# Ledger of designs, part 13: VH-VL binders against G-type lectin S-receptor-like serine/threonine-protein kinase SD3-1 (SD31)

Target 1, 127 residues: G-type lectin S-receptor-like serine/threonine-protein kinase SD3-1 (SD31), of Arabidopsis thaliana (Mouse-ear cress) (p93756r25to151)
Amino acid sequence: EIQLGSKLVVGENTLWVSNNGDFALGFFNPPGLLNRFSIGIWFNSNSIPYDQRKVVWVAGAGVVVSDNSSYFELTRNGELVLFDSLLGVPVWNSKTNRFSVSSALLRDDGNLVLLKDREEIVWQSFG

## First folded at step 23 (VH-VL; from zn4 with heavy chain I100V)

Design zo5
Fold by ESMFold2, fold request of step 24:
Structure zo5 (fold): chain C 127 residues (1-127), chain A 124 residues (1-124), chain B 107 residues (1-107)
Amino acid sequence: as target 1 above (127 residues)
Amino acid sequence: QVQLQESGPGLVKPSQTLSLTCSFSGFSFSTSGYYVGWIRQPSGKGLEWLAHIYYSGITNYNPSLKSRLTISKDTSKNQVSLKITSVTAADTAVYFCARVRYDWFRGYEAMDVWGQGTLVTVSS
Amino acid sequence: DIQMTQSTSSLSASVGDRVTITCRASQSISNYLSWYQQKPGKAVKLLIYDASNLETGVPSRFSGSGSGTDYTLTISSLQQEDFATYFCQQYNNYPLTFGQGTKLEIK
């Protein structure tokens, strides 16, 4: 489970991974862009190079941030926020601060969900 | 071990289309995450980036020349081609192809292997 | 377009000298910068990528440094084979652009 306050930063190459390991969420550079990074969920197979793995979801329909320590955070108020540190603004958020989010989970089907009381889905990436 | 070779016409008349081919050995463009790009250098001048293509087919062009440029790949032949239409004397240069490393997390990195270049002269 | 300026077009030095070559970008390029060596009759050679990372097989006398808009290539002890032209290149924004080059002449 992904706890409130958890953060991924461009350049640190850390990932949120599903329990069975089949899916990963992290920053990647969409090919053809320079100094631009998206948050995506992709099928996580050791036998396939990263750039050939299937991307199943991208935050904000492909919104991007720069490599100035931009980050993706599950805030303590229960929002997913993609923040561009060069621009000094969030470029996308889940708008879930009123949903009583307690945690997030990247499910074994590749769906990122926000949970209330660690059980109830109140937001999901595929919906 | 990795090698790139440019092939071109040597001499092209003004208003014609310049066609260049980059042939590779030592890596497969269809199975690896690389760009291949084209750079030119007029005599006694600096380097000018023209275009590159990612192995999936995604392309980027120098906007100053975009209306005249077409980059394409033939993965079965391990080749990348560049066409420049409506050439003038200003297109006389040595033309290089180069391989570019791509990292999923970092992106474009560097032109790590270059060809030796091929001279193209545009003259009547 | 990001302009890359190498203020020195030609530099004379002796074998054994410490040499620095500078490159200034017209805006911040966040260390998306490479250095290349061009020798007459040879393919262009990558020396440094991401401002400071030494390319495999490049002698350790080469190093890169800098941040923001100001970057340097340093050769700690110049060798005879280092006679060449050196270019910086940014890859922060399209179009990709190169500095004008600094020709290093051994005197």
Scores: ipSAE 0.805, ipTM 0.888, lowest interface PAE 0.6, mean pLDDT 91
Fold by ESMFold2, fold request of step 24:
Structure zo5 (fold): chain C 127 residues (1-127), chain A 124 residues (1-124), chain B 107 residues (1-107)
Amino acid sequence: as target 1 above (127 residues)
Amino acid sequence: QVQLQESGPGLVKPSQTLSLTCSFSGFSFSTSGYYVGWIRQPSGKGLEWLAHIYYSGITNYNPSLKSRLTISKDTSKNQVSLKITSVTAADTAVYFCARVRYDWFRGYEAMDVWGQGTLVTVSS
Amino acid sequence: DIQMTQSTSSLSASVGDRVTITCRASQSISNYLSWYQQKPGKAVKLLIYDASNLETGVPSRFSGSGSGTDYTLTISSLQQEDFATYFCQQYNNYPLTFGQGTKLEIK
């Protein structure tokens, strides 16, 4: 499970990975863009080059941030926030600050979910 | 091992369309994360980026030339082509193609392999 | 467009000299910068990418440094084969742009 306060930062080579390892969530550069990064979930197979792995979800329908230590955070208020550090503003959030989120989980089917009481799904990426 | 080679007409008359082909070997453009791009250099002058294409077909063009440029790929032939319409003497240059490394996490990196270039002269 | 300026168009040096070539961007390019070597009749050669990373097969006498808007290529001990024209190139924004070049000539 992904705890409140967990953060991914452009350039730090960290991923959120499902329990069985089949899916990963992280920053990637959409081809055709320069110094622009999106948060996506993709099938995590070492037998397939990254850019050929199937992307099953992107935050904000492909909203992007710059490399300037931009980040994706599950805030202590229970929101997923994609923050562009160059612009100094969030570019997307899950709008879940009033949902009593206790954690997030990247499920083995590739669905990112926000949980209340570690069990009730109150938000999901598929939908 | 990895090689790119430009081919073109050598001499083109003003107002015609310039067609260039980049043929490559030693890497797979259909199964690898690369761009192939075009750069030109007029005699005794600097380099000017024209366009590039990602192996999936995504294209980017130099905005100053965009209305005249078309970049395309033929994966079955391991080729990338560039067309420049309505050429003038200002289009006289050595034209290079280059492979660009792409990293999923970092993005565009560098033009790591260049062709040797092909001279195109636009003259009446 | 991001203008890349190499203020020195020609630089004279002798074999064994330490040479520094400078490149200035019109805005911050966050280390999205490469250096290239061009000799007449030869394919352009990548030397340095991401401002400071040495390309495989390039001699260790070449190094890159800098940040923000100011970048340098250094050749620590110039060899006969290093007389060439050197270009910087930014890839922070489209269009991709090159410096005008610095021709390194024998004294």
Scores: ipSAE 0.810, ipTM 0.885, lowest interface PAE 0.6, mean pLDDT 91
Fold by OpenDDE, fold request of step 24:
Order: structure tokens, then C-alpha cells, then sequence
Structure zo5 (fold): chain C 127 residues (1-127), chain A 124 residues (1-124), chain B 107 residues (1-107)
């Protein structure tokens, strides 16, 4: 599970990975968009180069941020926030602060879920 | 060893279409994260980026020339082509093709291998 | 477009000299800056990428530094084979743009 306060930062190449390893969530550069970065979920097969792995979800349907310490965070109040540090503003938010989110989980089917009481799904990327 | 080689007509008349071909070897364009692009350099002047193409077919063009440029690829031949329509004397230059490294996490990285260039003169 | 301006278009130096070439961007380019070496009749050679990363196979006497809008290529001890033209290039925004070049000549 992903704890509140967890953060991914552009350029650090850190990932949130499903338990079975089949899916990963992280920042990536969509080809053709010069050094701008999306946060997305992809099928995590080691036999396939990253840029050929199927992307199954992108936050904000393709919102991008700069490579200026921008980050994607599960905040303490239970929201997923994509923050563009160059602009100094959040560019995407799950708007889940009222759902008492306790953690997140990237499921083995590639669905990112936000959980209440570590059990109840209150938000999901598939939705 | 990675190599790129430009080929062109050498001489083109004004208003005609210039066709250039970049033939490369030593890497797989179909399965690797690379761009292949074109840069030109008029005599005694600086470098001007024209366009590049990703192995998936995604293209980017210099906006100042976009209306006259078409970049394409032939994976089976390991070739990337550039067409420039309605050429004028201003298009006289040495034309280079170059490979660009791409990284999933870092993006566009660098033009790491260049061809030696081919001179194209636009003249009546 | 982002304009790239190198400190000088021509520079004279001697073998063994420490040489510095600067490149200024018209706006911040977030270290998306490469340096290239060009010699007549030869393929352009990548020296530095991402402002400070030395390309594999390039001698360690070459180094890159800088941030924001200002970047520097340094040759710690100039060698005979280093006399050439050097270009900076930004890849922060399309279109990709180059500096005007600095021709490094023998004094």
C-alpha cells in the first residue's frame, strides 16, 4: 500500500508498483512532447522497453508538468495531487479530501485505488 | 557502430522539391527509443534544426518551415526522408541527419550521432 | 523561439590553455543543453548533454556547467585536436535551437 504523504518526483525515476509487479505508476515523457512529463500507469513487463509498454492510465487525461522538481503526491488529507513546480500550482487533483482516504494501492489489474480504512474503495483510476 | 549517411540531389532548381534520404545502420529504429532528425547549415552560418521523427511515427517540425517540410520513415530500409517544397536560394546548405537519444523517464536527451552531411545547392 | 547566444563567435588560444565558452538562453532551459564540436568534413560530435554530462568517449578535459539561462563549456587544457567550432543547443522547447557557434582557432 501507498502511505499518505508518499511522493513521486520528476527525474527521480521512482515508481509505485503493484504487488505482482505487472503494473507501475510513475512519471514519463510522452514522445513528441519535448521534455514534459505525465504521471501514468503502465504494464510493467521487463521484456518490453519502457517506451513500448502499454500505458493504461494518465492523470488528468494527459496533463503534463515540467522537469522542475514537479511531483505527484498522495497528500496527508488523502488527495492525489500533480504539482507543477515551475508554475507553482497543482495541475491535477483527485478531489478526495472528503473521503477519509487512509492509503492508496496500485492493484494487480492496473487500477489505482484510494482506500478508506485500508479497505473501502472511495476512488479509482478505472472510474 | 552507429552510422548515418545523407544522400541528396546536390543541385536543385528554385521552386522544385528537395528530397533527402538518411540511411542508417548499427541500431534498430523500430524497437529503440530514438528520434532521427534533420539539421542544416548554410555556408559560414550556424545550425538550424528542421524536423525529427520518432520510431512510432510521431513527428516534430520547425514551425518556421513546417509548411514546406515532410519527414517520413521507412523502417524496412532503415531510412528517414525529408522533403522540402518550393525551394529557394535560402535553402542552400549542408544537410545533416542525426540520431537523437530518448529516455522514457528523462525525455529527449541529445543528438548523439550525426551524418557527415550532404551539400544541396539551389540554383537556376 | 529560444535564442541561444554564445559569448563569442571566435576565440584564439594556445595548446595547454584553459578555454571557456559560454552560452546564454533567452529564457530558462532547465539544463536541457548540449554542446557539440564541429570540424570541417567531419561529423558533428556530441560532447556534453544535460548541461554537465560528459558523453561517452569524450576526453575528460571537456566539461559542462551552468543552470537557468547561463551555461559554460570548459576545456581544461586545450589540445591540438580541439581547434574546431563549438555549438550549444537547447532542447527545452520546440523548435530546437543552436548557438551561433564559437570557432576556436590557434593563437
Amino acid sequence: as target 1 above (127 residues)
Amino acid sequence: QVQLQESGPGLVKPSQTLSLTCSFSGFSFSTSGYYVGWIRQPSGKGLEWLAHIYYSGITNYNPSLKSRLTISKDTSKNQVSLKITSVTAADTAVYFCARVRYDWFRGYEAMDVWGQGTLVTVSS
Amino acid sequence: DIQMTQSTSSLSASVGDRVTITCRASQSISNYLSWYQQKPGKAVKLLIYDASNLETGVPSRFSGSGSGTDYTLTISSLQQEDFATYFCQQYNNYPLTFGQGTKLEIK
Scores: ipSAE 0.904, ipTM 0.944, lowest interface PAE 0.5, mean pLDDT 96
Fold by OpenDDE, look of step 23:
Structure zo5 (fold): chain C 127 residues (1-127), chain A 124 residues (1-124), chain B 107 residues (1-107)
Amino acid sequence: as target 1 above (127 residues)
Amino acid sequence: QVQLQESGPGLVKPSQTLSLTCSFSGFSFSTSGYYVGWIRQPSGKGLEWLAHIYYSGITNYNPSLKSRLTISKDTSKNQVSLKITSVTAADTAVYFCARVRYDWFRGYEAMDVWGQGTLVTVSS
Amino acid sequence: DIQMTQSTSSLSASVGDRVTITCRASQSISNYLSWYQQKPGKAVKLLIYDASNLETGVPSRFSGSGSGTDYTLTISSLQQEDFATYFCQQYNNYPLTFGQGTKLEIK
């Protein structure tokens, strides 16, 4: 379970991983986009090189950030925000501040969900 | 050890197509994590990046030459090829192929291994 | 395109000298900068990547620094085999571009 205030930073190469380990969420460089980074979810298999793993979700419609300080955050207000530090602006937002989000969860099926009261799904990546 | 070796015609007439081949060993496009590309250098001048190809087949071209360039790969032969159409004297240069490291998290890195280069002269 | 400028096209130095070569980008390249060494009849050699990372097998007398638009390659104590031409290269934006080179010659 992902707590409010949790943050992924491009330069830190950290991941949010599903409980069964089958899926991971994190920054990656899409091949062909020179040193620009997307936030996405991929099938997490140790037998497959990272850049050959199936990406099942990407935040936004091809939204990318630059700079190693850019980050993806579950804010205290319950929004997922992709922030481009070079531009100094958010470039993607789940717009879920009105849903009383209490946490997030990357499910074992690869679906990232935002939860109210740790139970009710108020937003999901596949929805 | 990783090695790359360029081969070309040496001499090409104006308006013809220049075909170059880069043969490499010590790595393969069956493994991800690499670009192979072409760089050229006219005599006494700097380096100019031309194009590169990723293991998946993704290609990138220098926009100034894109209309005349075609890069391709033969994974079974560990070869990357470059074609330049409608050549002129301005295309006379030493042509290098090079490997570039790529990382899923870090992106495009440096050209870590280069070939010796092959001279191509465009002349009537 | 991002222009890479090495203000010094040629530099004379002696063995043992501390040598500095500069490279300036026309816009910020976010440390996506590599340094290469070229000698006649030899394959171009990678020295530094990501502005300051020493490539494996490269002597420790080579180092890279800089940020934003300005970068530097330093040879702390020049050796005989270091006389060559050095190029910087950015990979922040396509097309990839190189500096014009700095030829390091024997004084």
Scores: ipSAE 0.855, ipTM 0.925, lowest interface PAE 0.6, mean pLDDT 95
Fold by ESMFold2, look of step 23:
Structure zo5 (fold): chain C 127 residues (1-127), chain A 124 residues (1-124), chain B 107 residues (1-107)
Amino acid sequence: as target 1 above (127 residues)
Amino acid sequence: QVQLQESGPGLVKPSQTLSLTCSFSGFSFSTSGYYVGWIRQPSGKGLEWLAHIYYSGITNYNPSLKSRLTISKDTSKNQVSLKITSVTAADTAVYFCARVRYDWFRGYEAMDVWGQGTLVTVSS
Amino acid sequence: DIQMTQSTSSLSASVGDRVTITCRASQSISNYLSWYQQKPGKAVKLLIYDASNLETGVPSRFSGSGSGTDYTLTISSLQQEDFATYFCQQYNNYPLTFGQGTKLEIK
């Protein structure tokens, strides 16, 4: 599980991974962009090059941040926030600050979910 | 060993279309992330980036030339081509192709292997 | 467009000298910068990428440093084969742009 206050930072080589290891969530550079990074979820097979791993979700339909210590955080108020540190603004959030989120989970089906009481899904990345 | 080689006309008349081909060996452009790009250098001048293409087909062009440029790939032949329409004397240059490493987490890196270059002269 | 300026177009030096070549970007490029060596009639050679990473097979006398807008290529002890033109190139923003080059000549 992903605890409140957890974050990923561009350039820090960290990922959120599902329990069985089949999915990973992290920053990546969309091809054709320079110094621009999206948060995405992809199939996490070590036998396949990263750029051929299937991306199943991208935050904000592909909104991007720069490599200036930009970050993706599950805030202590229960929001997922993608923050562009160069511009000094959030570029996307889950809008879940009043949903009583206690944690997040990247499930073994690749769905990122926000949980109330560690069991009730109150937001999800897939429809 | 990775090698790139440019081929094209030595001489092109003004207003014609310049066609260049980059043939490469020692890596596959069909299965993994590289760009292949084109750079030119007029005699005694600096390098000018023209365009590049990602192995999946995504393209980027120098906006100062974009209306005249077309980059394309033929992955079965390990080739990337560049066309420049409506050439003038200002298009006289040595033309290079280069491979660019791409990393999923870091993105575009550097032009790690270049061709030898091919001179194209635009003259009547 | 990000303009890359190499303030020195030509340097004269002797074998054994320590040489520095500078490159300034018109805005911060966050270490997305490479250095290239060009000799007449030869393929351009990558020396340094990401401002400070030495490319495999490049002699250790070459090094890169800098951050933000100011970057330097250093050759610690110049060799006969190092007389060439050196270019910086940024890949922080499109279009990709090069410095105008610094020609290193025999003194």
Scores: ipSAE 0.775, ipTM 0.874, lowest interface PAE 0.6, mean pLDDT 91

Design zo5
Fold by OpenDDE, fold request of step 24:
Parts: C-alpha cells; structure tokens; sequence
Structure zo5 (fold): chain C 127 residues (1-127), chain A 124 residues (1-124), chain B 107 residues (1-107)
C-alpha cells in the first residue's frame, strides 16, 4: 500500500510497484517529447528493456512536467497530484479530496486504486 | 564499435530534391533506445539541427525547415534517410548524421557518435 | 528558439594553459547542455553531456560546469591535440540549437 504523503520525484527513478511485481508506476520520458516527463503505469518485466515495456496508463491526457524536481504525490488530503516545479503549479489532479482516501494501491492487474478505510475503492485508473 | 557514415549526391541543382542516407553499424536501431538525427554545417558557419527519428518511428523536425524535410528509417538496412525538397544555394553544407542516446527515466541525451559528414553543393 | 552564445568565436592559447569557454543560453536550459569538439576531416566528438558529465573515453582534463543559462567548458592543461573548434548544444527545447563555435588556436 501507498501511504498518504508519499511522492515520486522526476530524476530519482523511484517506482511504486504492484505486490506481484508485474506492474510499476513512475516518471518516464515519452520519446519525441524532449525531456518532458509523464507519470504512467507499465508492465514490469525484467526481460524487456524499459523503452519496450507496454505502458497501460498515463496520468491525464499525456500531461508532462519538466525535470526540475517535479513530483507526483498522494497528498495527505487523499489526492493524486502531478506538480510541475518549474511552473510552480499542479498540472493534474485526481480530484478525490472529498472521498476520505486513506491509501493507494497499485493492483496486480495494473489498476491504480484509491481506497477509503483501506478497503473501499473510491477512484481507479481503469475508470 | 559504433559507426555512422553519410552518403549523398555531392551536387544538386536548385529546386531539386536532395536525398541523403546514413548507414550505421555497431548498434541495433530496431530494439534500442536511440535517435538518429541529421545536422548540417555551411562552410565557415555553425551547426544546424535538422531532424531526428526514434527507432519506433517517432520523428521531430526543425520547425524552420519542417515543410521541406522528411526523415525515415530502414531497419533492415540499418539506414536513416533524409529528403530535402526545393533546395537552394542556402542548402549547401556538410551534412552529418549522429546517434543520440535515449534513457527511459532521463530522456534525450547527447549526440554521442557522429559520421564524418558529406558535402552537398547546390549549384546550377 | 533558444539562442546559444559562446563567449568568443576564437581563442589563442599555449600548451599547458588553463582554457575556459563559456556558453550562454537565451533562457534556462536546466542543464541540458552538451559540449562537442570538431576537427577538420574527423567526426565531431562528444566531450560533456548534461552540463557536467564527462563522456566515456574523454580525457579528465576536460570538465563542464554551470546551471540555468550559463555554462563553462574547462581544459585544465591544454594539450597539442586540443586545438580545435568547440561547440555547445542545448536540448531543453526544440529545435535543438548550437553555439556559434569557438576555434581554439595556437598562440
């Protein structure tokens, strides 16, 4: 489970990984978008180079941020927020602050879910 | 050892289409995270980036020349080609191809290997 | 477009000298800056990438520094084979752009 306050930062190569290890969530550079970064979920297979791994979800409609300590955070009020540090503004938000989110989970099927009371799904990337 | 080599017609008449080919060896452009791009340099002047292509086929062009440029790849031949339409004397230059490293987490890196270049003169 | 301006188009120096070439971008390029060496009849050579990373195989006398809009290539002790033209290049925004070049000549 992903705790409130957890965040990923561009350039740190940290990932949120599903329990079975089959899926990972993190920042990546889409080829052709010069040094701009998206948050996405991909198949996490060690037998496949990263640039060939299938991406199954991207936050927003392919929103990108700069490489200036930009971050993706599960805020303490229960929102997923993509923040561009260069612009100084959030560029994507799950808009879930009213759902009493207690944690997040990247499921083994690649679905990122936000949970209420650590049990009820109140938001999901598949939706 | 990674090598790139440019080939072209040497001489092209104004208004014609210039075709250039970059042949490379020592790396795979079918499964590796690289761009292959073109840069030119008029005599006594600086370098100008033209275009590049990712191994998946994604392309990027210099906006000032985009309408005249077409970059393509032939992975079976380890080649990247560039076409420039409606050439003028301003297109006279040495044309280089270069490999660019790509990293999933860091993105575009530098042009780490260059060809020696091929001179193209536009003259009637 | 981002304009890249090198401190000088030509520079004279002697073997053993400490040489610095500066490159200024018209806007911040977030360390997406590379340095290249060009010699007549030879392939352009990558020296530094990401502002300060020394490319594999490049002598340690070469170094890069800087941030924001201002960057510097330094040769700590100039060798005979270092007389050449040097270019900076930004890859923060399309189109990719180069400095005008600095020709390093023998004094």
Amino acid sequence: as target 1 above (127 residues)
Amino acid sequence: QVQLQESGPGLVKPSQTLSLTCSFSGFSFSTSGYYVGWIRQPSGKGLEWLAHIYYSGITNYNPSLKSRLTISKDTSKNQVSLKITSVTAADTAVYFCARVRYDWFRGYEAMDVWGQGTLVTVSS
Amino acid sequence: DIQMTQSTSSLSASVGDRVTITCRASQSISNYLSWYQQKPGKAVKLLIYDASNLETGVPSRFSGSGSGTDYTLTISSLQQEDFATYFCQQYNNYPLTFGQGTKLEIK
Scores: ipSAE 0.916, ipTM 0.946, lowest interface PAE 0.4, mean pLDDT 96

